# Ledger of designs, part 22: VH-VL binders against Urease accessory protein UreE (ureE)

Target 1, 153 residues: Urease accessory protein UreE (ureE), of Acetivibrio thermocellus (a3dgf7)
Amino acid sequence: MIVERVLYNIKDIDLEKLEVDFVDIEWYEVQKKILRKLSSNGIEVGIRNSNGEALKEGDVLWQEGNKVLVVRIPYCDCIVLKPQNMYEMGKTCYEMGNRHAPLFIDGDELMTPYDEPLMQALIKCGLSPYKKSCKLTTPLGGNLHGYSHSHSH
Key: E = the ipSAE of ESMFold2; O = the ipSAE of OpenDDE; V2 = 0.75 times the mean of E and O plus 0.25 times the DockQ between their complexes.

## First folded at step 12 (VH-VL; framework fv_narsoplimab)

Design w2 (from v1 with heavy chain E106G; at its last look DockQ between E and O 0.77; V2 from the best seeds 0.00; counts 0 for: pae E 2.6 > 2, grease 19.8 > 18.9)
Fold by ESMFold2, look of step 12:
Structure w2 (fold): chain C 153 residues (1-153), chain A 123 residues (1-123), chain B 106 residues (1-106)
Amino acid sequence: as target 1 above (153 residues)
Amino acid sequence: QVTLKESGPVLVKPTETLTLTCTVSGFSLRNAYMGVSWIRQPPGKALEWLAHIYYNDEKSYRTSLKSRLTISKDTSKNQVVLTMTNMDPVDTATYYCARIYTDYSGYAYFDLWGQGTLVTVSS
Amino acid sequence: QPVLTQPPSLSVSPGQTASITCSGEKLGDKYAYWYQQKPGQSPVLVMYQDYKRPSGIPERFSGSNSGNTATLTISGTQAMDEADYYCQAWDSSTWVFGGGTKLTVL
């Protein structure tokens, strides 16, 4: 199927009685203009993102009756930090920004895709990073477009 | 409103096959955010996860019991069925079915539990 | 399957802080979940994704998870908090419970 816009987000409705199928969109693909995917049930999906907004976890791309196709951003390996004070927050953002690492936030945690050199650099700076499998859904700051063409997993 | 209900209680003889049915209501077994597991608890002992079935009929089993367990579902009857072969008195326990709920934020936990059903294997 | 180890029991006085640990190899790399089970009842979720509380769970319940250890902390412990507590982790397709901790409030 071909989908050209987000219909709504699953957070806005009662999902329990829906028949839900997922299309996995990697965190670095959410702003791509054209995507070709297979749904979890094996349906071929072409996505033309005509509204210009990044695809989000829970976005409904297609619906027929109670059947919906929903964006899922898969878990990936991440570096996670819990800054203990403003200095650590600033230091972490500086180190990640200097390396052009994309930043995400969830509660008290700053997150970025796992990168072994960055992990070691943060440890050497005296910060306490740890590795965790996370969903990268809430960007801190701006545009992720620069990561969609060449970023490695 | 949303419920899971185990069949039983049941008395089983050693070596017989146990069959338990979990009847669900208020949610779809074809919802990719949701799945159903079976968990057991022997009297006075810890919870032990047994098996899980996903919306798309993929399955997983506790490794130590895999050869004895089968999980299946009938979406038209809103039922998830567990079978366990070659029952032994050590398998006497309360058996629960429970829903895994994974909301769009990535939560994967047992948010709804049945009341449990006692399975007794005669000694 | 991964092994999650909990102390079998813990006793605290009313008003004190109970700290229930759950240990597993690289458990901090996964999300930890906690369930409370009172006698004769089904388990209920009291903590998810390491430190988040479901609606209806008192603020005196908190959680953490790093390294090899997740911890459920109950501040200002009350008699109604007496229960068995189980940690749980999910690893791709496997759900593992800890052995449980019986919390006694004397």
Scores: ipSAE 0.487, ipTM 0.768, lowest interface PAE 1.8, mean pLDDT 87
Fold by OpenDDE, look of step 12:
Formats: structure tokens, sequence, C-alpha cells
Structure w2 (fold): chain C 153 residues (1-153), chain A 123 residues (1-123), chain B 106 residues (1-106)
């Protein structure tokens, strides 16, 4: 199976009516132009993203009737910060930016892929990061780099 | 409307096998966003997770009860079945089936529960 | 075997804030879920992913999770909030529930 475009995002429809198969896309793969993946049901999928727009959690790559193939971003180990005020928010963004760490957001939490040296650096800066398994789905800044990461679930 | 409903015997003898069926309505068991778990609650006690079945037929079991539990599904009938062997009075509990739902962000949680069925193990 | 520990009971007066704790090893590194169960009823999800409220859950419900403790907070507690509350987390391919907390509104 070769898919070349995102049809729509699953958030826009009623999920109860669908038969969904996932294809796992790592947070650092979402902007890749070419991907070869296996769906959760073992279907070989070639993804050609010619539009250059990053794939998102819930993106539907294929549909036949009620059957759909949907992008899933797996869990990974993250450094998480919860700024308590605007100063901490600014400081977090500044420190992350200076280290070229990809930044993601979920609610009031800021997240980046886990890196022990980075974790320690943030602590030294007076921040209060903690480790958590989470999904890196909403980037801040749009600068994603290709990294090698393991994921847990 | 999305619903889950437990069915099966309400009385089981010791050493016998319990078979419970969860009939789901309003969603497909082939939906990767959907899974079904069995959870039990002894009278006056805490909730205890037993087993889970994923959309792709993968299964998870409580480690301490793994040897006694089997979870399966019939997608065409929208049914999830739990079997538990060698029942004992200690297994007397309300048994629930619950849906685990994955939201848009990809996070999963038990959003819907059946009404539960009380299973009494007694000679 | 992972264990989540909750206080067995908690009493608050109407209008006061109730804080129900759930403790477990490195629970802060996981997501906590909370369920409300009233007598004779099935559990109802009241909090997921530490602090996220499902649709229909009042804003007076909030959640946090750090270190080894997750907390469900009910501000301006009402009589209708009287129930058993269970925390939950995923650990080692198992869903684990706490022992439950009986919240009484005096």
Amino acid sequence: as target 1 above (153 residues)
Amino acid sequence: QVTLKESGPVLVKPTETLTLTCTVSGFSLRNAYMGVSWIRQPPGKALEWLAHIYYNDEKSYRTSLKSRLTISKDTSKNQVVLTMTNMDPVDTATYYCARIYTDYSGYAYFDLWGQGTLVTVSS
Amino acid sequence: QPVLTQPPSLSVSPGQTASITCSGEKLGDKYAYWYQQKPGQSPVLVMYQDYKRPSGIPERFSGSNSGNTATLTISGTQAMDEADYYCQAWDSSTWVFGGGTKLTVL
C-alpha cells in the first residue's frame, strides 16, 4: 500500500463508525518525505509525504468504506515541565531553545524527548523537570530533527 | 448510543469455569481506538483489572490470574468473552466489562463501563 | 506487583476542598486516572492523564501527579460528590487500581 496524502484527521469524525488500523509514526518521523512502515495489522505501508506538512496524530492516510489507516504517534520517554507562571514558561522555552531541544506542548505541560544531560541541565537552571512516558504530538516552533529514540507503551 | 452489557451465569460452583460475555453496541471491536477490559469488584472491596483485548486480538492478563483467564472476541457479534477456570468463593464479585477509548491525542482511558454482573461462587 | 495506596476514607464539609491522594512507586512518571463510584453503580471516569477532565465532569474536579503521589482535588465539595474514588495507573503491562477512598460529605 502506498499513500501519498492525508485525507483528513480523525478528530473531525465520529470514531465509533470506523474500523481503524494504526501506523506508528515516531515524533521525529512526522516530517519525513518517505516512510516505510507496518501497520498494527501487519499491512505494509509506504508513505510519501510530498506536501511537506508534518503528519499528525489521527491523520487518516487511507480509507476504504469504514476501514481507515490512521497515524499514531507512539509513547516515548520525555522530559516534562509544568511552568507555574509566565516567568517559568519563558525560562523553560529559553533553556530548551538554547539547547536546540525540540519542544512540545500538552495542556499546561511542556515536553521534550528524554535526555539525561538535558534533564540535569534544566535542573541546574532552577527548573523542575520530571520524567514521564508521553506522546510528543504538538510541536512548538516547528523545528523537528531526526533522532533515534526508543519508545515504551 | 454506546453501551456494554455483561451476561453469563450469576452462580458458579467451586472448581467450575466461569464464562462471561460482554456485548458491545455503538462501536466496532475492529476499531483500533477501542479495546475492552474485564474488571471485577468483590463486594465492599476495590476494583481489580483482569484482562484486556485489543482491536488486533492482542491480549493482556493480570499476572496473578493469567493461568486461569482467557479473553477473546467475536467481532461479527460485537462480543468479548472472558473465561475463568477453577472458580473459588474468593472470586465472588461484580464483573464489569469496560471500554478503553483512545482520544484524539492518542491517550487511552476507560470511558464506558457496563452495569456489571454479580457472580457468586458457592457450592 | 505494583501497588497504589489510597486513604480508606476522607470526610469533608460541604464547600470545603477534598484532596484524595494515591501513592505508588514512581507514580509521577506515569499517568494517573480517577474513577468515581457511587453505591450500586458502575465506576465513572472523572480524571484521566493526571489532570484532564472528561466531558461532563465539573470544573471543581482537578488532578495532579508528581513524585510518587497523584492527587484528585474536589473544590467546593458538594453532597453529590460523596462516593468511592479509585485511582488507576498502567504499570508493567497491567492496569492497577488503588484501594479506593470513601469520601463522605458531612
Scores: ipSAE 0.477, ipTM 0.803, lowest interface PAE 1.1, mean pLDDT 92
ESMFold2 (binder alone), look of step 12: mean pLDDT 89; pTM 0.888
ESMFold2, look of step 14: ipSAE 0.376; ipTM 0.722
ESMFold2 (binder alone), look of step 14: mean pLDDT 88; pTM 0.885
OpenDDE, look of step 14: ipSAE 0.406; ipTM 0.791

Design w3 (from v1 with heavy chain S105G E106D; at its last look DockQ between E and O 0.03; V2 from the best seeds 0.00; counts 0 for: pae O 5.1 > 2, placed apart)
Fold by ESMFold2, look of step 12:
Structure w3 (fold): chain C 153 residues (1-153), chain A 123 residues (1-123), chain B 106 residues (1-106)
Amino acid sequence: as target 1 above (153 residues)
Amino acid sequence: QVTLKESGPVLVKPTETLTLTCTVSGFSLRNAYMGVSWIRQPPGKALEWLAHIYYNDEKSYRTSLKSRLTISKDTSKNQVVLTMTNMDPVDTATYYCARIYTDYGDYAYFDLWGQGTLVTVSS
Amino acid sequence: QPVLTQPPSLSVSPGQTASITCSGEKLGDKYAYWYQQKPGQSPVLVMYQDYKRPSGIPERFSGSNSGNTATLTISGTQAMDEADYYCQAWDSSTWVFGGGTKLTVL
């Protein structure tokens, strides 16, 4: 199928009675204009994101009756920090900015795609970063267009 | 209203086959965010996960019990069924069905539990 | 294969802080989940994805997970918090529960 726009997001509705199928969109693909994907049920999906707005976790791209196709942003390997004071916050943002790392936030966690040199730089600063599998859904800053693939490798 | 309800309670003899039915209401068994597990708890003991069935009919079983367990679903009846062969007195427990809410198979939690049903295996 | 180890019991006085631990090899690389089970009741989710609180769970419940240890923390513990607490994580293709901790409020 070919989908042209986001219809709505599941956060705004009661999803309990829907028949849900997923299409996986990597965090670095959410603003791409054209994507070809397979849904979790094996349906070929062409996505034409002509409006340029980032696709979000839970965006509904297609609906027929109670059947929906929903964007899922897969988990990937991440560097995670929970800053405990202004020094940790400042050093984390500085080191991530110095590396042009995209920055994401969820609750009290700061997250970025895993990168071994950045991990070592944060450790050298006396911070306590750790590796964790996370969803990167809420950017705080950085340039998402500068990436074309996952850093989970 | 979203509910899960186990059939029973059940009294079985050793070596018999147990069949438990979980009737779900208020959500779709074809929802990729959701699945159903069976979990048991012997009296005064810890929770033990047994089996899971996904929206797409993929299944997973506790390794130590895999040869004794079968999980299936009937979406037309809103039912998930657990079968356990060769019941033994050590299998006496409360059996729960529970809904998993998940957004990528590997990261899931049980957000809704049935009230449980007692299965007694008489010695 | 991974096992999740919890202390079998913990006692606190009303108003004190209870910290219930769950230990497993590299557990901090995974998400931890916590369930409360009061006598005669089904388990209920009280913490998901390490530190996130479901709607209806009091703010005195908090969580953390790093290294080999996840912790459920109850501040200002009340008599109604007396229950069994189980941690849970995902292990490849199965769900793993900890052995449970009986929290007693005296």
Scores: ipSAE 0.577, ipTM 0.779, lowest interface PAE 1.2, mean pLDDT 87
Fold by OpenDDE, look of step 12:
Structure w3 (fold): chain C 153 residues (1-153), chain A 123 residues (1-123), chain B 106 residues (1-106)
Amino acid sequence: as target 1 above (153 residues)
Amino acid sequence: QVTLKESGPVLVKPTETLTLTCTVSGFSLRNAYMGVSWIRQPPGKALEWLAHIYYNDEKSYRTSLKSRLTISKDTSKNQVVLTMTNMDPVDTATYYCARIYTDYGDYAYFDLWGQGTLVTVSS
Amino acid sequence: QPVLTQPPSLSVSPGQTASITCSGEKLGDKYAYWYQQKPGQSPVLVMYQDYKRPSGIPERFSGSNSGNTATLTISGTQAMDEADYYCQAWDSSTWVFGGGTKLTVL
C-alpha cells in the first residue's frame, strides 16, 4: 500500500463508525518525505509526503469503506516542564529555544524528547523538569525537527 | 552568540599531517540535535564535505578520504579536531567547520559555519 | 559517491527570475538544501528541506524538489543575490554538495 496524501484527520469524525488500523509514526518521522511502515494489522505501508506538511496524530492516510489507516504517534521519554507563571514560561521557552530543542505543548506542560544533557542544563538554569512518557504531538513553534538516538537506518 | 572558529597551521608540507581545531561557543557538543562537520573548499572550487561527528561520538567520513581522516571532540573544551594525514598540494583549501542540525533520517543541514581557514600544502 | 549536478553558471538581469537546478538520482526522495556563498565569505544557508527559508532569507527565495531535480528560485533578482549557490543532500551518512552555480546579475 502506497499513500501520498492525508485524507482528513480522524478527530473530526466519529471513531465508533470506523474500523481503525494504526501506523505508528515517531515524532521525528512526521516530516520525512518517505516512510516505510508496518501497520498494527501487519499491512506494509509506503508513505510519500509530497506536500511537505508534517503528519499529525489522527491523520487518515487511507480509507476503504469504514476501514481507515490512521497515523498514531507513539509514546516516548520526554522532558516535561510545567511553568507556574509567565516568567517560568518565558524562561523555559528561552532555555529550550537557545538549545534548539524541539518544543511541544500539552495543556499546561511543555515537552521535549528526553536528553540527559538537556535535562541537566535545564536544572542548572533553575527550572524543574521531570521525566515521563508522553506523546509529542503538538509542536510549539514553526519548525519541527526530529531527534536521533542512532543514525543507522 | 553561537560561533565556530577554525584554528591550526596555515602551511603544511607534503606528507605531513594536518591538525585543525574547531572551537565552538554558544552550544554544547553534547546536544543530541547537533553535530559538527568539516568541509573544505579548494580555491575556486566547490564545497566538499569531509567528516562529521555526532553528539554521541559517532563519526562519519568521506569514503574517498576515510583512511586519511580522523575526527574527534573534547566536549569539555568545546572543541572538534580534524586530522588529515599525508597531505598533498591537492589538499590545499579553505577548511570550514560547521554546525549541523541533524534529525532522524536524511534531513540534516549546516546552519552555522566558521569563517574558514586557508591551509596551503607546499614544500 | 552520490553526485549532485548544477549548472556552473547562470546570468540574469535585475528583476528577473533566476532558477538554479540541482540534479541527482532520486533527489526528489530526499531533502535538498541550498547555500549562498559570496566571495571571501562562508556559505550561508538559504533553503532547507526543499522549500523552507531560514530566518532572514528574503521571500523572493523559494525552493522545490521533485523527481531528480531540486530548484532554487530567486524572483526579482537583485544585485546582492550575485553569489555562488550550492545544493546539498544527505545520503547514507554522507553529505553531498553540488558543484555550485555562479549566479551573475547583469
Scores: ipSAE 0.023, ipTM 0.670, lowest interface PAE 5.1, mean pLDDT 90
ESMFold2 (binder alone), look of step 12: mean pLDDT 90; pTM 0.924

Design w4 (from v1 with heavy chain G35A; at its last look DockQ between E and O 0.58; V2 from the best seeds 0.52)
Fold by OpenDDE, look of step 12:
Structure w4 (fold): chain C 153 residues (1-153), chain A 123 residues (1-123), chain B 106 residues (1-106)
Amino acid sequence: as target 1 above (153 residues)
Amino acid sequence: QVTLKESGPVLVKPTETLTLTCTVSGFSLRNAYMAVSWIRQPPGKALEWLAHIYYNDEKSYRTSLKSRLTISKDTSKNQVVLTMTNMDPVDTATYYCARIYTDYSEYAYFDLWGQGTLVTVSS
Amino acid sequence: QPVLTQPPSLSVSPGQTASITCSGEKLGDKYAYWYQQKPGQSPVLVMYQDYKRPSGIPERFSGSNSGNTATLTISGTQAMDEADYYCQAWDSSTWVFGGGTKLTVL
């Protein structure tokens, strides 16, 4: 199966009416031009992202009737910060940016892939990071660079 | 309307095998956002998760009961079946089937529960 | 086997704030879920992912999770909130429930 475009995002429809198959896309793969993946049901999928837009959690790449193939971003270990005020928010963004750490946001939490040295550095900066399994779905900032990263559910 | 309904014997003898069926309506067991779990609750006691089954037939079991439990599904019938071998009076409980729903962000939770069925194990 | 510990009971007067705790090893590193169960009824999800309310759950319900403790907070507690509350988390390929807290509204 070759897919070349995102049809729509699953967040905008009633999920109960669908038969969904997932294709796992790592947070650092969402901007890849070409991907070869295996769906959860064992279907080989070639993804050609010609538009240059990053794939998002819930993006539907294929549909036949009520059957859909949907992008899933797997869980991974994350450094999470919950700034208590604007100063902490600014400081967090500054420290993360200064270290070129990819930054993601979920509600009032900022997240980045787990890295022990980074964790310690943030603590030394007076921040209060904690480790948590999470999905890195909403980038805060510019381009996501390709990194080698493992994930676990 | 989305519903889950438990069915099976309400009385089981010790050492016998319990077979419960969960019939789901309003969603497909082929939906990757959906899973079904069995949870039991002894009278006046806490909830206890037993097993769950995903759309791709992946299964998980409570470790302490793994040797006694089997979960399966028939997508064509919209049914999930739980079997529990070597029943004992201590297994007397209300047995629930519940849907594990994964939202858009792939965060899973038990959003819908059946009414439960009381299973009494007695000679 | 992972264990989530809850106080067995809690009493509050109407209008007061109820805080139900759930303690477990490194629970703050996981997502906590909360269920409300009234007598003779099935459990109802009242909180997911630590602090997110499902549709239909009043705003007086809130949640937090840090360290080893997740907390369900009910502000302005009402008589209708009287129920058993269970925390839940995923740990080592197992869903674990707390022992439950009976909330009484006096």
Scores: ipSAE 0.461, ipTM 0.802, lowest interface PAE 1.1, mean pLDDT 91
Fold by ESMFold2, look of step 12:
Structure w4 (fold): chain C 153 residues (1-153), chain A 123 residues (1-123), chain B 106 residues (1-106)
Amino acid sequence: as target 1 above (153 residues)
Amino acid sequence: QVTLKESGPVLVKPTETLTLTCTVSGFSLRNAYMAVSWIRQPPGKALEWLAHIYYNDEKSYRTSLKSRLTISKDTSKNQVVLTMTNMDPVDTATYYCARIYTDYSEYAYFDLWGQGTLVTVSS
Amino acid sequence: QPVLTQPPSLSVSPGQTASITCSGEKLGDKYAYWYQQKPGQSPVLVMYQDYKRPSGIPERFSGSNSGNTATLTISGTQAMDEADYYCQAWDSSTWVFGGGTKLTVL
């Protein structure tokens, strides 16, 4: 199928009785204009995101009756840090900003895609980063600095 | 609004096969955010996860019990079925079905539980 | 094999803070989940993904997970908090529950 707009987001509805299928959109793909994907049920999906507005976790791209196709942001390996004070928060943001690392937040935790040099730099600064598989959905700054393959493997 | 209901109390002889049915209401088994799991609890003992089944028929089983377990679903009847072979008195437990609310199996958690059904294995 | 270790029991007085630990190798690299089970009842989810509280769970329940230890913390404990508490995590091949902690409020 071909989809050209976001219809709504599942946060705005009761999804319990919907028949839901996923299309996986990587965190670094959410602003791409054209995507070709395979849904979780094996349906070929073409996405024409002409306005470049970021696709979000839970965006509904297609609906027929109670059947919906929903954007899912996959988990990936992340550096996670729980700043214990304002100094640690500032130092973490400074180090990540210097490396143009995309920054995400969930609760008290700051997250960025895993990068071994950044991990070591944060340790060198006296911070306590750790590795964890995370879903990167809540950017702290609201924008990602262009298309990036920052997550390497 | 959402409910899960297990089969009633079950008496099973050693070596026989147990079949349990979980009937779900208030959510769709065709919903990719949701799945159904079976968990058991022997009297006075800890919880033990047994199996999951997802909307797309992907299945996961506790490794130590994989050879004895089969999970399936009938979406038209809103039912999930667990079959466990070669029952032994040690398998006496309350068996729960529970809803998984997740978009990935490895990050699943059980946000709603049925009332459970006692399965007794004795001769 | 995959093992989540909890203390078998914990006693606190009303109003005290209860801290129930769940220990496992590199558990902080995973998400921890917590369930409350009162006698004769089914388990109820009280914490998911380390520190997220389901709707209807009192704010006195909080969670953390770092290193090898996840902790469920109940501040200002009340008699109604007396229950068994189980942690849960994914291991590489199976869902694992801890052995449970019986919380007694005296």
Scores: ipSAE 0.547, ipTM 0.788, lowest interface PAE 1.5, mean pLDDT 87
ESMFold2 (binder alone), look of step 12: mean pLDDT 89; pTM 0.915

Design w5 (from v1 with light chain S92R; at its last look DockQ between E and O 0.60; V2 from the best seeds 0.49)
Fold by ESMFold2, look of step 12:
Structure w5 (fold): chain C 153 residues (1-153), chain A 123 residues (1-123), chain B 106 residues (1-106)
Amino acid sequence: as target 1 above (153 residues)
Amino acid sequence: QVTLKESGPVLVKPTETLTLTCTVSGFSLRNAYMGVSWIRQPPGKALEWLAHIYYNDEKSYRTSLKSRLTISKDTSKNQVVLTMTNMDPVDTATYYCARIYTDYSEYAYFDLWGQGTLVTVSS
Amino acid sequence: QPVLTQPPSLSVSPGQTASITCSGEKLGDKYAYWYQQKPGQSPVLVMYQDYKRPSGIPERFSGSNSGNTATLTISGTQAMDEADYYCQAWDRSTWVFGGGTKLTVL
């Protein structure tokens, strides 16, 4: 099938009675304009994301009756850090931003895809990073006090 | 609104086969976020996971009991069935069916539990 | 003996903080889950993915998980919190439960 837009997100509905199928979208693919995927039930899916808005965990791409196709972002190895104060928050954001690491948050945890040089740099700064499999779903968009990450064209 | 109900209490003789039916309501067995599991608890003892079945008929069994267990489902009847062969008095326990919630099996948890049913193995 | 080790019992006075531990090798690299079970009742999920509360669970319940130990913390403990508490983690192809902790509120 071909899908061209996000219909809604499962966070906004009662999913209990739906017949749900997944399509896996890697965290680094969420803004790609064209994707070809195979759903968990084996359905071929072409995604035409023409406006380039990021696909999100739980986005519904297709629906017929109570059958839905839902975006699932796979777990990946991450560096995780739980800042204990404003200094640690600022230092972490600075180090990650200076290295152009993509920055994500969940609760009080900061996350970025695993990178051994970055892991060692954070340890050297006296921070307490650890490795854990996480979903990278919520990019930092100004919800924290501190450093902003810029993008190039 | 969402419920799981185990079939009624049973008395089973040693060596017989146990059959338990879990009837689900308020959620779809064709939902990829969801599955059904069986867990037991001997009197005064800890919880023990037995088996799981998911929307796509993927099944898992506790390794030590794998040769004795079979799990199946009938989506049209909203039912999940567990059979356990060669019952022994040590298998006397409360048996629960529970909904697993997950998008990946490695991150599953049991978010809703049935009332449980007592299975007694005695002559 | 379970792979996940919990103290068999814990007693607290009303209003005190109860900290129930669950120990396992490198448990902090996994997600921990917690269930409450009152006598004669089915278990109820009270914490998932280390620190997230299901809807309807009071905010006095909190969780943490690092190193080899996950902890369920109940602040301002009330008589209604008296129950058995089980931790759970997934290990390869099986769900592993701790042995349970009986929390008594005196």
Scores: ipSAE 0.647, ipTM 0.829, lowest interface PAE 1.1, mean pLDDT 88
Fold by OpenDDE, look of step 12:
Structure w5 (fold): chain C 153 residues (1-153), chain A 123 residues (1-123), chain B 106 residues (1-106)
Amino acid sequence: as target 1 above (153 residues)
Amino acid sequence: QVTLKESGPVLVKPTETLTLTCTVSGFSLRNAYMGVSWIRQPPGKALEWLAHIYYNDEKSYRTSLKSRLTISKDTSKNQVVLTMTNMDPVDTATYYCARIYTDYSEYAYFDLWGQGTLVTVSS
Amino acid sequence: QPVLTQPPSLSVSPGQTASITCSGEKLGDKYAYWYQQKPGQSPVLVMYQDYKRPSGIPERFSGSNSGNTATLTISGTQAMDEADYYCQAWDRSTWVFGGGTKLTVL
């Protein structure tokens, strides 16, 4: 199966009527132009992302009737911070930015892939990060590029 | 409308096997975002998860009860079945089936519950 | 055998803030979920992934999770909030519930 475009995002529709298969796309793969993946049902999927737009959690790549193929961003170990005020928010962004750490946001939490040295650095900066399994779905500060990371649950 | 409904015997004798059926309406058991668990609650006590069946027919069981539990599904009938062998009065509880709404992650929650069925184990 | 510990009961006056805690080893590294159960009814999801409210759940409900403790907070508690509350987490293909907290609104 070759897919070349995102049809729509599943978050915008009623999921109950669908038969969903998914492909796991790592947070650092969402902007890759070519991907070869295996769906949860064992279907080989070639993804050609020619427009350069990042794939998102819930993106539907294929549909026939009620059957859909959906992008899933798997959980990974993350450094998570919950800034208590704007100063901490700024501090967090500044410290992560200086280290070129990809930054993601979910609600009031900031997240980045787990990295022990980074974890320690943030603590030394007076921040209160903690480790948690999370989805890195919403980047903060721009597009992701040139990242390679191992995935762990 | 999405619903789950438990059905089965309300009275079981000790040592007998309990068979409960969860009939699902409004969603497909072929949906990777969907799974079904059985959860029980003894009268006046806490909720206790028993078993889960994933969309791909993978199964998970409470460790302490694994030898007694079997969960299965018939996708064509939209039914999930739980069997529990060697029933004892201590197994008297309201049994719920509940939908796991997930992205097939391991961090799932029960977003919809059946009304539950009280199963009494007594001679 | 993971265990989630909740206080068995909590009483608050109307309008006050109720904080229900759920403690477990490294619970902060996992997602916590919360369910409300009123007498004779099935549980209802009131919080998922630590702090996210399902549709229909009032804004006075909030959640947090760090360290070893998840907390469900109900601000401006109302009489209708009187119920049993259960926390839940997942660990190694096992879903675990807390012992439940009976919230009484005086």
Scores: ipSAE 0.245, ipTM 0.749, lowest interface PAE 1.7, mean pLDDT 90
ESMFold2 (binder alone), look of step 12: mean pLDDT 90; pTM 0.924

